# VHH binders against Pyridoxal reductase, chloroplastic (PLR1): the designs that were tried, part 14

Target 1, 350 residues: Pyridoxal reductase, chloroplastic (PLR1), of Arabidopsis thaliana (Mouse-ear cress) (q56y42)
Amino acid sequence: CSNNTSNITTFKPLKLPLFWPWQKVKMGPLSVSPMGFGTWAWGNQLLWGYQTSMDDQLQQAFELALENGINLFDTADSYGTGRLNGQSERLLGKFIKESQGLKGKQNEVVVATKFAAYPWRLTSGQFVNACRASLDRLQIDQLGIGQLHWSTASYAPLQELVLWDGLVQMYEKGLVRAVGVSNYGPQQLVKIHDYLKTRGVPLCSAQVQFSLLSMGKEQLEIKSICDELGIRLISYSPLGLGMLTGKYSSSKLPTGPRSLLFRQILPGLEPLLLALSEIAKKRGKTMPQVAINWCICKGTVPIPGIKSVRHVEDNLGALGWKLTNDEQLQLEYAAKESPKSMIQNIFQTR
Key: E = the ipSAE of ESMFold2; O = the ipSAE of OpenDDE; V2 = 0.75 times the mean of E and O plus 0.25 times the DockQ between their complexes.

## First folded at step 4 (VHH)

Design g04 (from c21 with Y101W G104D D107G; framework vhh_7z1x_3; at its last look DockQ between E and O 0.01; V2 from the best seeds 0.00; counts 0 for: pae E 13.1 > 2, placed apart)
Fold by OpenDDE, look of step 5:
Structure g04 (fold): chain B 350 residues (1-350), chain A 122 residues (1-122)
Amino acid sequence: as target 1 above (350 residues)
Amino acid sequence: QVQLVETGGGLVQPGGSLRLSCTASGFTFSNYAMNWVRQAPGKGLEWLSGISGSGGSTSYADSVKGRFTISRDNAKNTLYLQMNSLQPDDTAVYFCARDTWSYDFEGYFDYWGQGTQVTVSS
């Protein structure tokens, strides 16, 4: 009895995409949009000024992303401040569940969750439990990508090995479709890749700060290693926490903790910002779109943070076109002429 | 492996007609919305038409509305584009593209064919 599950194709009026689509890229066994969205701002009161009153707007932003073919959403079990710990996953899960567009196709959404290497996670079982907790918050049966949020190799090498084993176990248990890492330096990336390989688990992604503000020797080396090993590089903070948006200047700083950082870095970014602006104008694009597109051109999957429909709309405009090689070089040159680069993540290993 | 192969392109006079075909393999064809996209020399990509997995819904760009007709034969794993009243401005490489999402048109494409050249010239 061939259960012809008559997949009742629900009549949906065909709509033109708001933005020109781009071909999906492979990330291990997964097929993802060339750009994902990060949800770091979801539940983060301190850095991003999250308020629960924003939830509806976030949901709208999420829906718009889906409608335009975005299927990769990056989150973490550590996202959300204080009592809102895990809020990003909760919200994402809620949005997935409530999405009318998905209509039972929730599995087509690739949720990439990062698991924090908290000091109290000392056993592989505890790490697996962290994954289960994320699944509970998300209200899904399986993650797209389970990621180790950072390496403990520099300060707790025994814990690192346990966490690696935890990644293996969550994969073996089918809790995740693929495994990834975040904030790994070149050397540690190779080590975990090799370890996972010996355990029959492919490493599908490496997430690092990668942008026109963060394209130093280490980032380039990581990219090279990823290319060699068949790992997809996910570039977080493609906009430099907003510095590359053109919205801020020495006279117009963001509020909160970012203000100090921006005050230190922005005055030296004039050449880069000018280059971004010029190219944006020539292309009829925005500076963020150009910056994100650059990440894509470099072969990475950028995951800009979203907290509004406007952000989604703008970011989607980064797709469907490519910077020329000359434009890329122009941007890269301008970036190199900038005296200050973005501060690297404190957890980034060598 | 997902494959899309376009055929039917060629040289045609203004006012003429062509029928493009796209043969799909490596996936359940009926589960995916399909699209036609073209790229003219020196121009960007242009979406032309989309059709739902079942074929029950179709959509067209204004530039081709009334002239082009998208259809599909799911039994043959084939997508079609009937192009009538062709104009020189229709000269382009035509691609079939699979929609990102299953069944419904979502406006995002994950697989493309190699394209077929259509040239409209007197």
Scores: ipSAE 0.000, ipTM 0.259, lowest interface PAE 12.8, mean pLDDT 88
Fold by ESMFold2-Fast, scan of step 4:
Structure g04 (fold): chain B 350 residues (1-350), chain A 122 residues (1-122)
Amino acid sequence: as target 1 above (350 residues)
Amino acid sequence: QVQLVETGGGLVQPGGSLRLSCTASGFTFSNYAMNWVRQAPGKGLEWLSGISGSGGSTSYADSVKGRFTISRDNAKNTLYLQMNSLQPDDTAVYFCARDTWSYDFEGYFDYWGQGTQVTVSS
């Protein structure tokens, strides 16, 4: 119930010595690892070429993450292409239920799911039912974080208030331990925080595109508001869809629709990619590890995607060490000198 | 509001050619990258090609490189796919889709056409 809610906590920047997975970060009433993982590739046929034959490897990757202290997993009710809609939640639920690493401690995993702001979700009751459907697919009784996937403020402002009331009801009914938002800009983030606060519901997280490719004025303003209001920023696309890995060039592009984006942006990233490469070599780390570590150094919780065991192994190497302030400035300066950056998500509000 | 309408599909013999068109309305066409995607019977969605808003950059899936050409006419709000050297395994429903550049969830294509059937058979 709302009568038992805690006051909003103001967070200091992360002062963890080396960002080990067991050095948990506060996120509202939750304690999470400094890095989580996203599951948006699970069921994504078009962008990532998902096939059900991959499920065994994805389960191995999930177990590896758990064994190394990762306890935050982000999914969404919209994840899964076409007939596989909801597949990401179904797979995550199956892996949690079957996990030998958890051994009856399934509640130690923080599941964050996102509810799509579909045009037919016009009542708070429908939005609560969306949460119940996600719980059913995940095979759990309560979510760690229930999130609104995007704001309708710019095109359906009356629908947004209804969706916010849905989040309030999910919390009051005990279906979620905390509520969050995704793709909210600075103005809407303050508005929803205040709306929820007056109803006794703490806003624990704001998930937004944030990386060395996405640290423009708006992202920095969102981060500032999060720090002021005690909201934890969850950084999605911390590797810029793979552009910060160093494995792509104009002659070696990824497959699928990302290739067009990479043709436009990648040639303009040379200063940033060079700085990432130099720091990675100096530290005996990979470029993805440096890029993820930078996000953690800024006080965010990045959620790189689980695509394979290899990707999880590499990303885990982003933990257990820390970039110096000088190295962070070097990367930020190189990013500013790069003529290109990521394009803003069209669903992100002002 | 936003609407995409594909035309130009039909029955064609192996080795033949077709040109698909996608007419866009309800938005500033030149501000958006556009894509072609297909779905063959019993298979998942396959991305084929993309073109930037200005038309200055294009990209293709390996399965269609050298055979298909994407283009656009911003004055007519129309996207094209010229398909040459068609093979039986090109049989599929072909969709045009508007690109958001937002590849962080399934909403990276925010609007799709209804699709147009292409059948390659004698």
Scores: ipSAE 0.479, ipTM 0.792, lowest interface PAE 3.1, mean pLDDT 89
Fold by ESMFold2, look of step 5:
Structure g04 (fold): chain B 350 residues (1-350), chain A 122 residues (1-122)
Amino acid sequence: as target 1 above (350 residues)
Amino acid sequence: QVQLVETGGGLVQPGGSLRLSCTASGFTFSNYAMNWVRQAPGKGLEWLSGISGSGGSTSYADSVKGRFTISRDNAKNTLYLQMNSLQPDDTAVYFCARDTWSYDFEGYFDYWGQGTQVTVSS
């Protein structure tokens, strides 16, 4: 298990700064790899170019992640477009069931899914039924984490309490091992934590946009609350929708929906992109690997998306090493020099 | 066994021209966008130019627009960078890189060549 690429080379206990997949981190009652994978692209024909002909390659990507110690996979009941609604969950469930490497160890995979706060989910029983539907699509008996996908506090506050009770019921019925939230701002995060604590339900995770492009005052406040309350922050979009990859510039924009956002933000990112490139070259890494490693260094669990074996191979390279404090400060200083940061999700609350 | 091999670097006088080649193997070349990236001494990576898999679309960084021309010959599995009006600050190691862009936010350059040195001086 060694080939001049060693994360641990001796039997003696080592205190090296190291993020590798088999060294799990706590997320409430769960143990998860220090990086997970997001499955937003799985079934998304409109925004991300999914085609069913890609399913074999997605399965190979999933198996490669498992073989390399990744056990956290994030999905949602809203992932998939049109006729493929729910397809991300179906694919993940298929891959878990068909995996030869799992051999009846399917419960070692931590499936995190999200339940959309749709306006027709008006009773806690309806929200529990959404969880049962997700379990059916996944073909598993229990989720690792059931997450409320966004808060309704800003537009339907009475619905919010119903959805919170739904999370409690999911846990009490044994449908989930823990619960989480996504797109919760600092105030709502404290409120749901207090609500769940009085009900004995573990709030294990808060998932927000967190990256070198999304670490402003509000996101840092969320991080601080997570640290104090024992909630693991899951970083989505750790690559800033691709802005931190180094493959785009103001003269080379992505096609499709990201192009306009990139035009607004990318021209001001030169200091950060240069810092990323310098560190990537010095370390023999890619710019995505450096950006993801930074998220891990901040104590978050990033979930970059995957579409191919190549994405998994590259993202796995974010593990097995750690940015120095000086490198982290270099990146953070360069990020502060940028005149703009990523816009938060429209559903993120206060 | 994806492989990218750059050639054509060397020493050139200011105002001169040079043509870089990148020979690809181990994948269906015409299915991938390709890019040129450089690293000047003591500096970070700078993206220069990209070309679509078919060759129908090209893009250039402002620093090289009008002086550099990217092209490809899919029959020969070869990417080119024609570099005209070279200046001393074009001195760098030049890399070709395979692009994973397919409208995925997690796109990146997944394979790189070893690089070829270009030096512009008298």
Scores: ipSAE 0.000, ipTM 0.131, lowest interface PAE 13.1, mean pLDDT 83
ESMFold2 (binder alone), look of step 5: mean pLDDT 87; pTM 0.885

Design g05 (from c21 with S102T G104E E106D; framework vhh_7z1x_3)
Fold by ESMFold2-Fast, scan of step 4:
Structure g05 (fold): chain B 350 residues (1-350), chain A 122 residues (1-122)
Amino acid sequence: as target 1 above (350 residues)
Amino acid sequence: QVQLVETGGGLVQPGGSLRLSCTASGFTFSNYAMNWVRQAPGKGLEWLSGISGSGGSTSYADSVKGRFTISRDNAKNTLYLQMNSLQPDDTAVYFCARDTYTYEFDDYFDYWGQGTQVTVSS
């Protein structure tokens, strides 16, 4: 148990913003940081091991992100502790309201929330009321982005049209600055874009699982459509739920239910993990920073999850530099060589 | 138990070539990625090259890309570094190291060889 690490230089995050205002990414009428943060873990006891004792650290992590220019935070009305009570939205709202770093500039934060396509949300009015409920929990008057969390096209196509009308009304009433979707496949993405366009509502974002573990034919097709139609792709799970961090192996699994997925996938990732490790060493960066930077280089806005101050500290190091085309190809070829990849989200449509 | 032994170092003139070997024992060699790292006099550690357990994927630091080639023979439990077009600033102790896939730079390797000296001078 020894290591001769003398004279090693390491990357340190800058005290000043890691990116300049002109490096912000356009998402419809919005100007967002090149990377945002997801709050899926906030209030999630089962999958992410959330405890209320973590709230102080989560608030500190939020402030650190703001201090370094991050202005995009993604949440959902379905995120929370076991009962679908909006705990993630409530925590984010509290942190925004109490923020000393914002000092009355609460509207500079772009809040993106997702409205679940619950089977009991059968009218456009109910969907508008879902938006109003999220605004109440977040303690804000307007969302940056209001998103439909998943499509009902495959099992309740008539409900989907009602939900789309709800999105139109949210936009027209000024409850949201922009409208987006999540887990929409290539065909449904074009259909909703056209539906909204005929009603004077631009589709500004498409959130899908996108990472070095999730760059299959379907993800690439979605990205192509987004580029063609002027839609920004928001990449969720850019670290593959932690599999791309280099912290885990088949003999060193995470705690909780994620260990089941990791047992299945992680042993097949050696070529990709090696490539990430080698590029990280060459660049003086971490594996998560390289994986997130790859998403940014592809023109997406990744939203890695926040669980701690340490996560934010590390993820911020993904900004302020760029992978070369050769490095991107090396990672992509290594991912293709790896016999395993992430499981597609069950709600993602055709 | 785990042992890595480097050979092949020595004195060479600028523009010359050397091939380093690292013989592994005490573990299943093909299950581990392997790396070459060097330390020049008065300088820090510099990662040079890595190769996957299967040999199907390789990577190089910019300073050696196009001049050095990493390879392995899993049947012989041996890692190689073919060094061509050697320059005076390639003078260093060269280490064979077993990869751990950690994201902290100083935690990337769990076992190191003893090192072999390479001197490039006229």
Scores: ipSAE 0.000, ipTM 0.289, lowest interface PAE 14.2, mean pLDDT 83

Design g06 (from c21 with Y103M G104D D107S; framework vhh_7z1x_3)
Fold by ESMFold2-Fast, scan of step 4:
Structure g06 (fold): chain B 350 residues (1-350), chain A 122 residues (1-122)
Amino acid sequence: as target 1 above (350 residues)
Amino acid sequence: QVQLVETGGGLVQPGGSLRLSCTASGFTFSNYAMNWVRQAPGKGLEWLSGISGSGGSTSYADSVKGRFTISRDNAKNTLYLQMNSLQPDDTAVYFCARDTYSMDFESYFDYWGQGTQVTVSS
């Protein structure tokens, strides 16, 4: 039978976001995939065991991410141990330049780099030159996001204003499409937002440690401020340096200095790891996929690290679905019941 | 200013032992985890061992586990590495490094000593 539609209002069809890569999220003037990737491991010999022989596999991992609609890649001018300083930017630039999938579409990749607040960067001009050096290493003419890597407020407050002026000049000169900050707490985040706004520069992103291991009062306050001010939170270490993968135990620790941190924290994570494992099994997903999906459910853009093709394959499975509200609460209660959590970054401000 | 000075390196025969010391100054030593790292000729850096600020937790690379022992004396601001059963491939410059526990920075070690040479030769 035909239905009488005269008493029915028309509603615009709306599908709830399932975190598909094409369901881009706004980040200032940018449109980014719901998950990006970090390149901290690229050139890092001590924490991540980087070797130059890995470069071909890293390039394959990068191409796989692009093929699956990932367009946000985070790096830093400080990434690379010792003689490999700047190596992460050099590798990312090489991969973008050589990409067969990006021919004629290099501008669709959002490159976010972070500029270190080094003690010798004492003028706004020197900070703009840091941006130009990053552009040279990346072999691109404009960054998606230029970020201040950490705040100097607690030890060199006059330097911080100089660095903020550098961000203003980068934006005004068209070297970056947007500006952001990393490791800023709620007080400093409001201060830089207001400083930039008075100069006509929008603050688009705040990158902070945020995960099921880093969902304390400070993270919640930062998220609240981000929501209030129209800033997108980029969640780094969404897997807690690997502690949320289920791969490690007291008898199977990672190599390098991370093993010392894992010995301190991992034994106190039993309730959280159990909850992650149970939900992962129920959903036919992996523990990392559940942990990353939780970050996206909280309205953040996580940037898990790229170390291999297998890492990218696994992390891509965090997209295309959503944890229920009950599953999110189960994970959050389990995190609260866990006697240990992640140590805050030493550069994290108030 | 922060300063780390390694001592105790030298020439030793295979199967021998050496004890390295690292004297710290310019900061509150007990507030920082400390690490030992080495670099063999023509090779990259290799992390060997770490110890928490209190000394209550230690960790070792598989290559040195069971042979090397890390310890510290916070009253003397000194870090130690006891090296036993040394082999020719242990030949390297050995560095002590201060650990920042940085979760998002390449400077997981924010200060390094100048290094001390260990040569294992017959």
Scores: ipSAE 0.000, ipTM 0.237, lowest interface PAE 15.7, mean pLDDT 85

Design g08 (from c21 with Y101F G104D F105Y Y108W; framework vhh_7z1x_3)
Fold by ESMFold2-Fast, scan of step 4:
Structure g08 (fold): chain B 350 residues (1-350), chain A 122 residues (1-122)
Amino acid sequence: as target 1 above (350 residues)
Amino acid sequence: QVQLVETGGGLVQPGGSLRLSCTASGFTFSNYAMNWVRQAPGKGLEWLSGISGSGGSTSYADSVKGRFTISRDNAKNTLYLQMNSLQPDDTAVYFCARDTFSYDYEDWFDYWGQGTQVTVSS
């Protein structure tokens, strides 16, 4: 088809040359590494097979990330299954407290946590208390970023305003250095930005599903809004829950519930996986490193999951180099050609 | 500077074959998906076929499926369209076009060749 819209790019890549860990990016009042790490797997027995015997390896992985200049770690008060509810925050707090490299310098780590929009959190005071509970589990006095985990706009719009007031109070009380949101679609993102601005609180981050698998119209619109309003997009699932690693096939699926999603999507990803493999081989890199580097090239801060020392070692290889514009376009076309994607998310609003 | 130059057009009998070529310069050819688009006399643009940067994936409009084959030689920076079983309604100017990163259909192309005329008549 012919171009009949202006060539307004819906996302604008950062102009940083190589994305070294010490080349920090601005996120509101914060300076963060170009890639952070998510801790969703910490305490998650269902999707990630967590066991407490893994804690020593997770601590080693955390230390390795710190030693290599990573300063952004994302967690949530809802992370951890069953009895382990809050375990991700407890582990992160323990690792920060016990870190030899951080002795007396805990404030060099930017901790981002997310507060669940639980149906029983009906007052702004309850939401502030959720923040205080997270600080207690993390054993810190102030969060880098306090985030609302999902919007209630589609089913409990009056609750959402209460939760927004909670974010305002957290900021005003100095419990968080910055506030953000997660799983907000383009309409709600503008609304909360304007609401917070009226109360003197800048919206500093928007965490959404964003990857070569999640490059739909809505994700690109969110990125455009973020660029326009000075909000940093934090890209979660930059590897598509593992689908972009090249590790899995129809004959080699992951264990647990992810296998159901993988059965539906993986067979339709061959063009994208081939493009990732081709660029990885050409660059002497891994497919995950290419996929993460692409997210950084788009001006987002990806937070791949930290599960082991090996995963951290591999993901660190996404830094220190940059995909060319031509390589980015090759990947994006391969993604468009792929008959499957991972765009839909039950938590994301309009 | 990006340049795309088509060759291989001409007059051909119904049922005949032609092979179009598009030579690219000014960019890393293997990093871009490429497309063939045509414009018949007095008609709008019609997308015909696309190929990924690696050549690993191809797609075709229903009007040309089974008759046209898109391919590329990245070492030669050249895109091809093999056209078989040509019909009088295949008469058009054929353009090669470089793909964009846009997910929006209407922003798919940023650079176009000058076009090459294909005429199918007895």
Scores: ipSAE 0.000, ipTM 0.148, lowest interface PAE 17.4, mean pLDDT 84

Design g09 (from c21 with Y103L G104D D107P; framework vhh_7z1x_3)
Fold by ESMFold2-Fast, scan of step 4:
Structure g09 (fold): chain B 350 residues (1-350), chain A 122 residues (1-122)
Amino acid sequence: as target 1 above (350 residues)
Amino acid sequence: QVQLVETGGGLVQPGGSLRLSCTASGFTFSNYAMNWVRQAPGKGLEWLSGISGSGGSTSYADSVKGRFTISRDNAKNTLYLQMNSLQPDDTAVYFCARDTYSLDFEPYFDYWGQGTQVTVSS
């Protein structure tokens, strides 16, 4: 009698016709938006041309993301160039603290930061202190996800075990709600999962380069392992540093060091860019929205970068709809037809 | 103790308007996306509209686009549905529901109100 009443009035599963912007995905103990945002550009003068005059627009972009149901923001203790090292964390912390949209609910933002595997971080205590330093810069009491930024397995395997113990201690001390890794290949992903499991710590997330430009055999193997082990893949560079936006061509390159990479790769992307353009036009969407939506359809959580309000406005349009299986296959075949793709990140391990 | 209570239903002529309210208690209202769902006599549940926790994003079923407007007042813990240009086939029990939809499983609304009857007839 009680079960029937409760089922009728309080617990009704419903099949939804839409993929809508505020849908959440499980990421370990966390409930996160199906797309997050990365803050790599914040404080990066060399690659992204950061200037402090941009901070007001970055804050507006952050508020716009919050207003549209985004609760996952990715940063790192190494983000920011030169004297601005740590600036990404400081800006994110400031924006969270000052947010009118949050109005005292700052703990509802899932902050994912990455701790660099610096050669001088030789004790688990030093790694825990790196976490405490990030908490201080972010002005928060607890991280959503504490991540190891890259593996040292190929050059300093003994250091890696120390860093893994640091992640265990962060979790046990309640400094992080969940732990993750970045740039881990399939072999090391299984190894850290098993290491953490023996210590009672679940591995929540694996952040790797994953996009229509980065869906090679290794990325697909990592995704398969993530699905099998209950790890959420966080896809970074979902737009290929901007190459999938349709904004750039051989005659219209980005400023700065990216232009050298674009000169080499863009000419080989015509089949993929054409497929993105055709699907975007058919759907009344932009090419970046289609590329990001593809990552979401694959079960990953993409974290495109925030540089402007317009960038966030466009990327938010990746939510609230879904590519058909046939459209996904069309994009994947077009990517395979394209003679160029992104190179593996040099920090990504085997 | 989560509670959702719908009000504002009633009898209305075709082409008329009604405003439904849903008062929430027992949870932090602004943390949750909220939805309106209806059930017409002899039919299954039909999702109509949803709104993000902040109110900054809304979505609508094709059957109600341009006629219904979802909104919320987080200070009052209240969800609204403004229904214009009502048609006889809009006759249904209207429910508000708290959103726990996830890509990891079939869509799931964890708490529902008791419903409010809307009848569109002459």
Scores: ipSAE 0.000, ipTM 0.253, lowest interface PAE 11.9, mean pLDDT 84

Design g10 (from c21 with D99E T100G G104D D107N; framework vhh_7z1x_3)
Fold by ESMFold2-Fast, scan of step 4:
Parts: structure tokens; sequence; C-alpha cells
Structure g10 (fold): chain B 350 residues (1-350), chain A 122 residues (1-122)
């Protein structure tokens, strides 16, 4: 019995159809969990109904994610509405500093923040100072990933070069371990990669809208470029702002501004929602878990939002299993059959 | 030389319990995630459970979730599998396995023990 066993798998890779919570994937010089979490809702009163009374539950949700092996947290210097601008970074920093689960291992958390391409950020020094301001709010000495939040190429191309120089300086000064971009299309992604490469700075990540609602020609081209150039795609809105959860219908819309988007798109998603529901039932999983697992199966690192302990608990169920190739194809065909998809982010370049 | 030695297997009645142990040597135990894998007669390998190097994170196959508990004692270089509510289809050779370096959504085991037989029979 022992002889047969030793002939099978000793030193041979046993590729399991699983994405374990402690499993790490490469993202430039970083090792990150297969799924991270986004903090867009933290401090956002308008779109997500944030209230400060939620902070204790958000901290519990953060601790639950850490306990289950999640080490990637995405934020931005622009997150937080009105007077709460920057609040997402402040809350994340507080939770990392106060973490009982980390206890002196705060550097094991990979913090990815995004710097807004504001029209008044006209010098590389101002952009480096934006990074320093984020480090101050986060109460950390170094970011895992410093990201440019969107490209200015279509309206202020000279500003973009200045912002790229800012990213170079952040890396050279050791303020960030890696550099990334957000909302970059295929053409601009290649351009910034080449620009950074000539300056000795590797482009680590490209964060774009990517989900079963956002797998069109441009997303697939971006993924192909990422694979070719050794860039990790971070998939934001993996649940389509909630449309893929199964919670909403034309008669049961979310409150607030996203209800207008849902009225336009949700009625055209029936084939996709049916396929998600069928696979979820067959697997004993939820529709969000299936949708997130699909993003991971495509080689991306999804960053669903942290809104509550319940949301984190549910999203963690996207790990520890894997969709079969046939299940992935079923979801992709259902998405193509659906007459609607997510609209392209207006900040995404070509 | 890396070595993994399993103990604790044996014959048990349906509904019974067993605790398997795996003693590790030849490497820094706390730096590696550890796993339990089984092979039933005439079947392929089935992954059951894994635990991170620190013990802070665990994962289970659906077939054993709620019945089996993985744990480790890094001071003793020992991995454990507590098996409760055993069923006849849990009859298998049980292996502990060290998780090798994992990159790009690949999981692999670089060292395996010899296995310990668990038989669930009335």
Amino acid sequence: as target 1 above (350 residues)
Amino acid sequence: QVQLVETGGGLVQPGGSLRLSCTASGFTFSNYAMNWVRQAPGKGLEWLSGISGSGGSTSYADSVKGRFTISRDNAKNTLYLQMNSLQPDDTAVYFCAREGYSYDFENYFDYWGQGTQVTVSS
C-alpha cells in the first residue's frame, strides 16, 4: 500500500481544484490572498449609506477576513463622501493598528491604495506628497501597492506623465513596495508598463472592472496583456455593484443612486442570474460566492466590498473550492445570452 | 532529511472517533502549511483538510466539514486530525502532506508520510 502511494505524488505537483484562504498568488514582489477586499463603502454616505455607528462591525469584518487568511485590502485617498474624504484610509489604518489578530505583524497586510488624478495634482512632488498623506492616514511606513486611480490621457496627457513620474519616485523612495494602475485600458496599460520599465520600475497590478457583467473584448484584451507582461489583474465590482447577488429585481431595487443603473441593466440579466442560481444550488453555495469564484478561476484577484461581518463571511465561502471548466463556460454563455451588461467605467481609457 | 510519520489509525465502529497524529522532522514546521489527504480502496486521492503554518487558518473538504478538526502543535512539530462521527465510507489510508511553495493558484504537496489505515466497520 505504501509503495503505491509513494509512486503517485511525492515531489509531483498535485493540482487541486481549490483556492485556499492561506494560498498566496504572486503580484509583482508581493504574495497576496486569491481574493482581497475593497473599502469603497467605508465613509461613503451617498452611495453606500455609511454611518460611523457601523465602524465596530466593519472592524469585526476586517478581523474575520484576517483570521481567514485574507491579506489584501484595497482603498483610495478619494474614498469617503464630503467631510469624510479619506475616511476609508483612516478606518483601515485604525483597524490594522488595533488588530488583535496581527499583534506586531502589521507588515503582513498588503495595503493597496489609489491616488486620485485630481486636476490640481500637477507636479510629481505633489503626487509623492499624496502618497505620504495616505501613509499618514493609514498609520503605516510603506504601502504594498501605490496605484494611479485613473488615467488623464484623454483630457490632460501632459499631467499623466507627471503622475507617472510621481509613481516612479514613490517606488524609488521606498514609500511603496509595488506600483499599479486602475481603470487603464489595453493601449494605456502597455504605454505605462513600457514607461515604468525604462525607469527600472515594474508594473505590478492593473485594477479594472471585471466580472460576469464585465468580460467584454476590452476586459479580455487587458487580461491577455496582464498575462503576457506579468501584471496581476485586480477585478473590482466582481458582483456588479450587487446585481449578481440575487437580492434585487425590477420590483426590489436598492435605495439611492444605483437604483437608476439597476432599472436599466437588471431586467436584461435573467439568463445569467438563472445560471448563477442553478450552479449555486447545485454546489450548496451562494450566487455571490459563485460570481467571485469565477473571477478567481480567470486568474484575477477580486476585491469585493466589506460592508458587514455577514458580507465577509459570505464572500469567504468563495474560497476552498473551484468551478469546473463546464460550469465556467455555462456562466460565460449565459452572460453572452443576457441582453445587458455593466456599462464601461467613464474613467477607463483605451 | 524531511520526514512525516502518521500514527493513530485503526479499526473503529460507525459513529466512533479517532485522532490521527503526524510527527514532522527535518524542517522548520511552523513555516509550512500542512494537509490531510486520504485514499479509499480503489479510488484516487481526496484532499480533506489543511492548516496554515501558524495554525490561524484552516480549510475543509465538504465531505468532512463539521466532523473533522485539523490542528497543530508547533512546539511538538505535530499535526493532528480529530475525526468524529465516522462513517463506513471514511475507510481509507490517511496521509499527512507538507504544502510546497504555492504560486499562481497552484497547490502542491512536496512531502508525504507513509499513511495510516483507518477502517470504519461494524
Scores: ipSAE 0.077, ipTM 0.555, lowest interface PAE 4.9, mean pLDDT 86

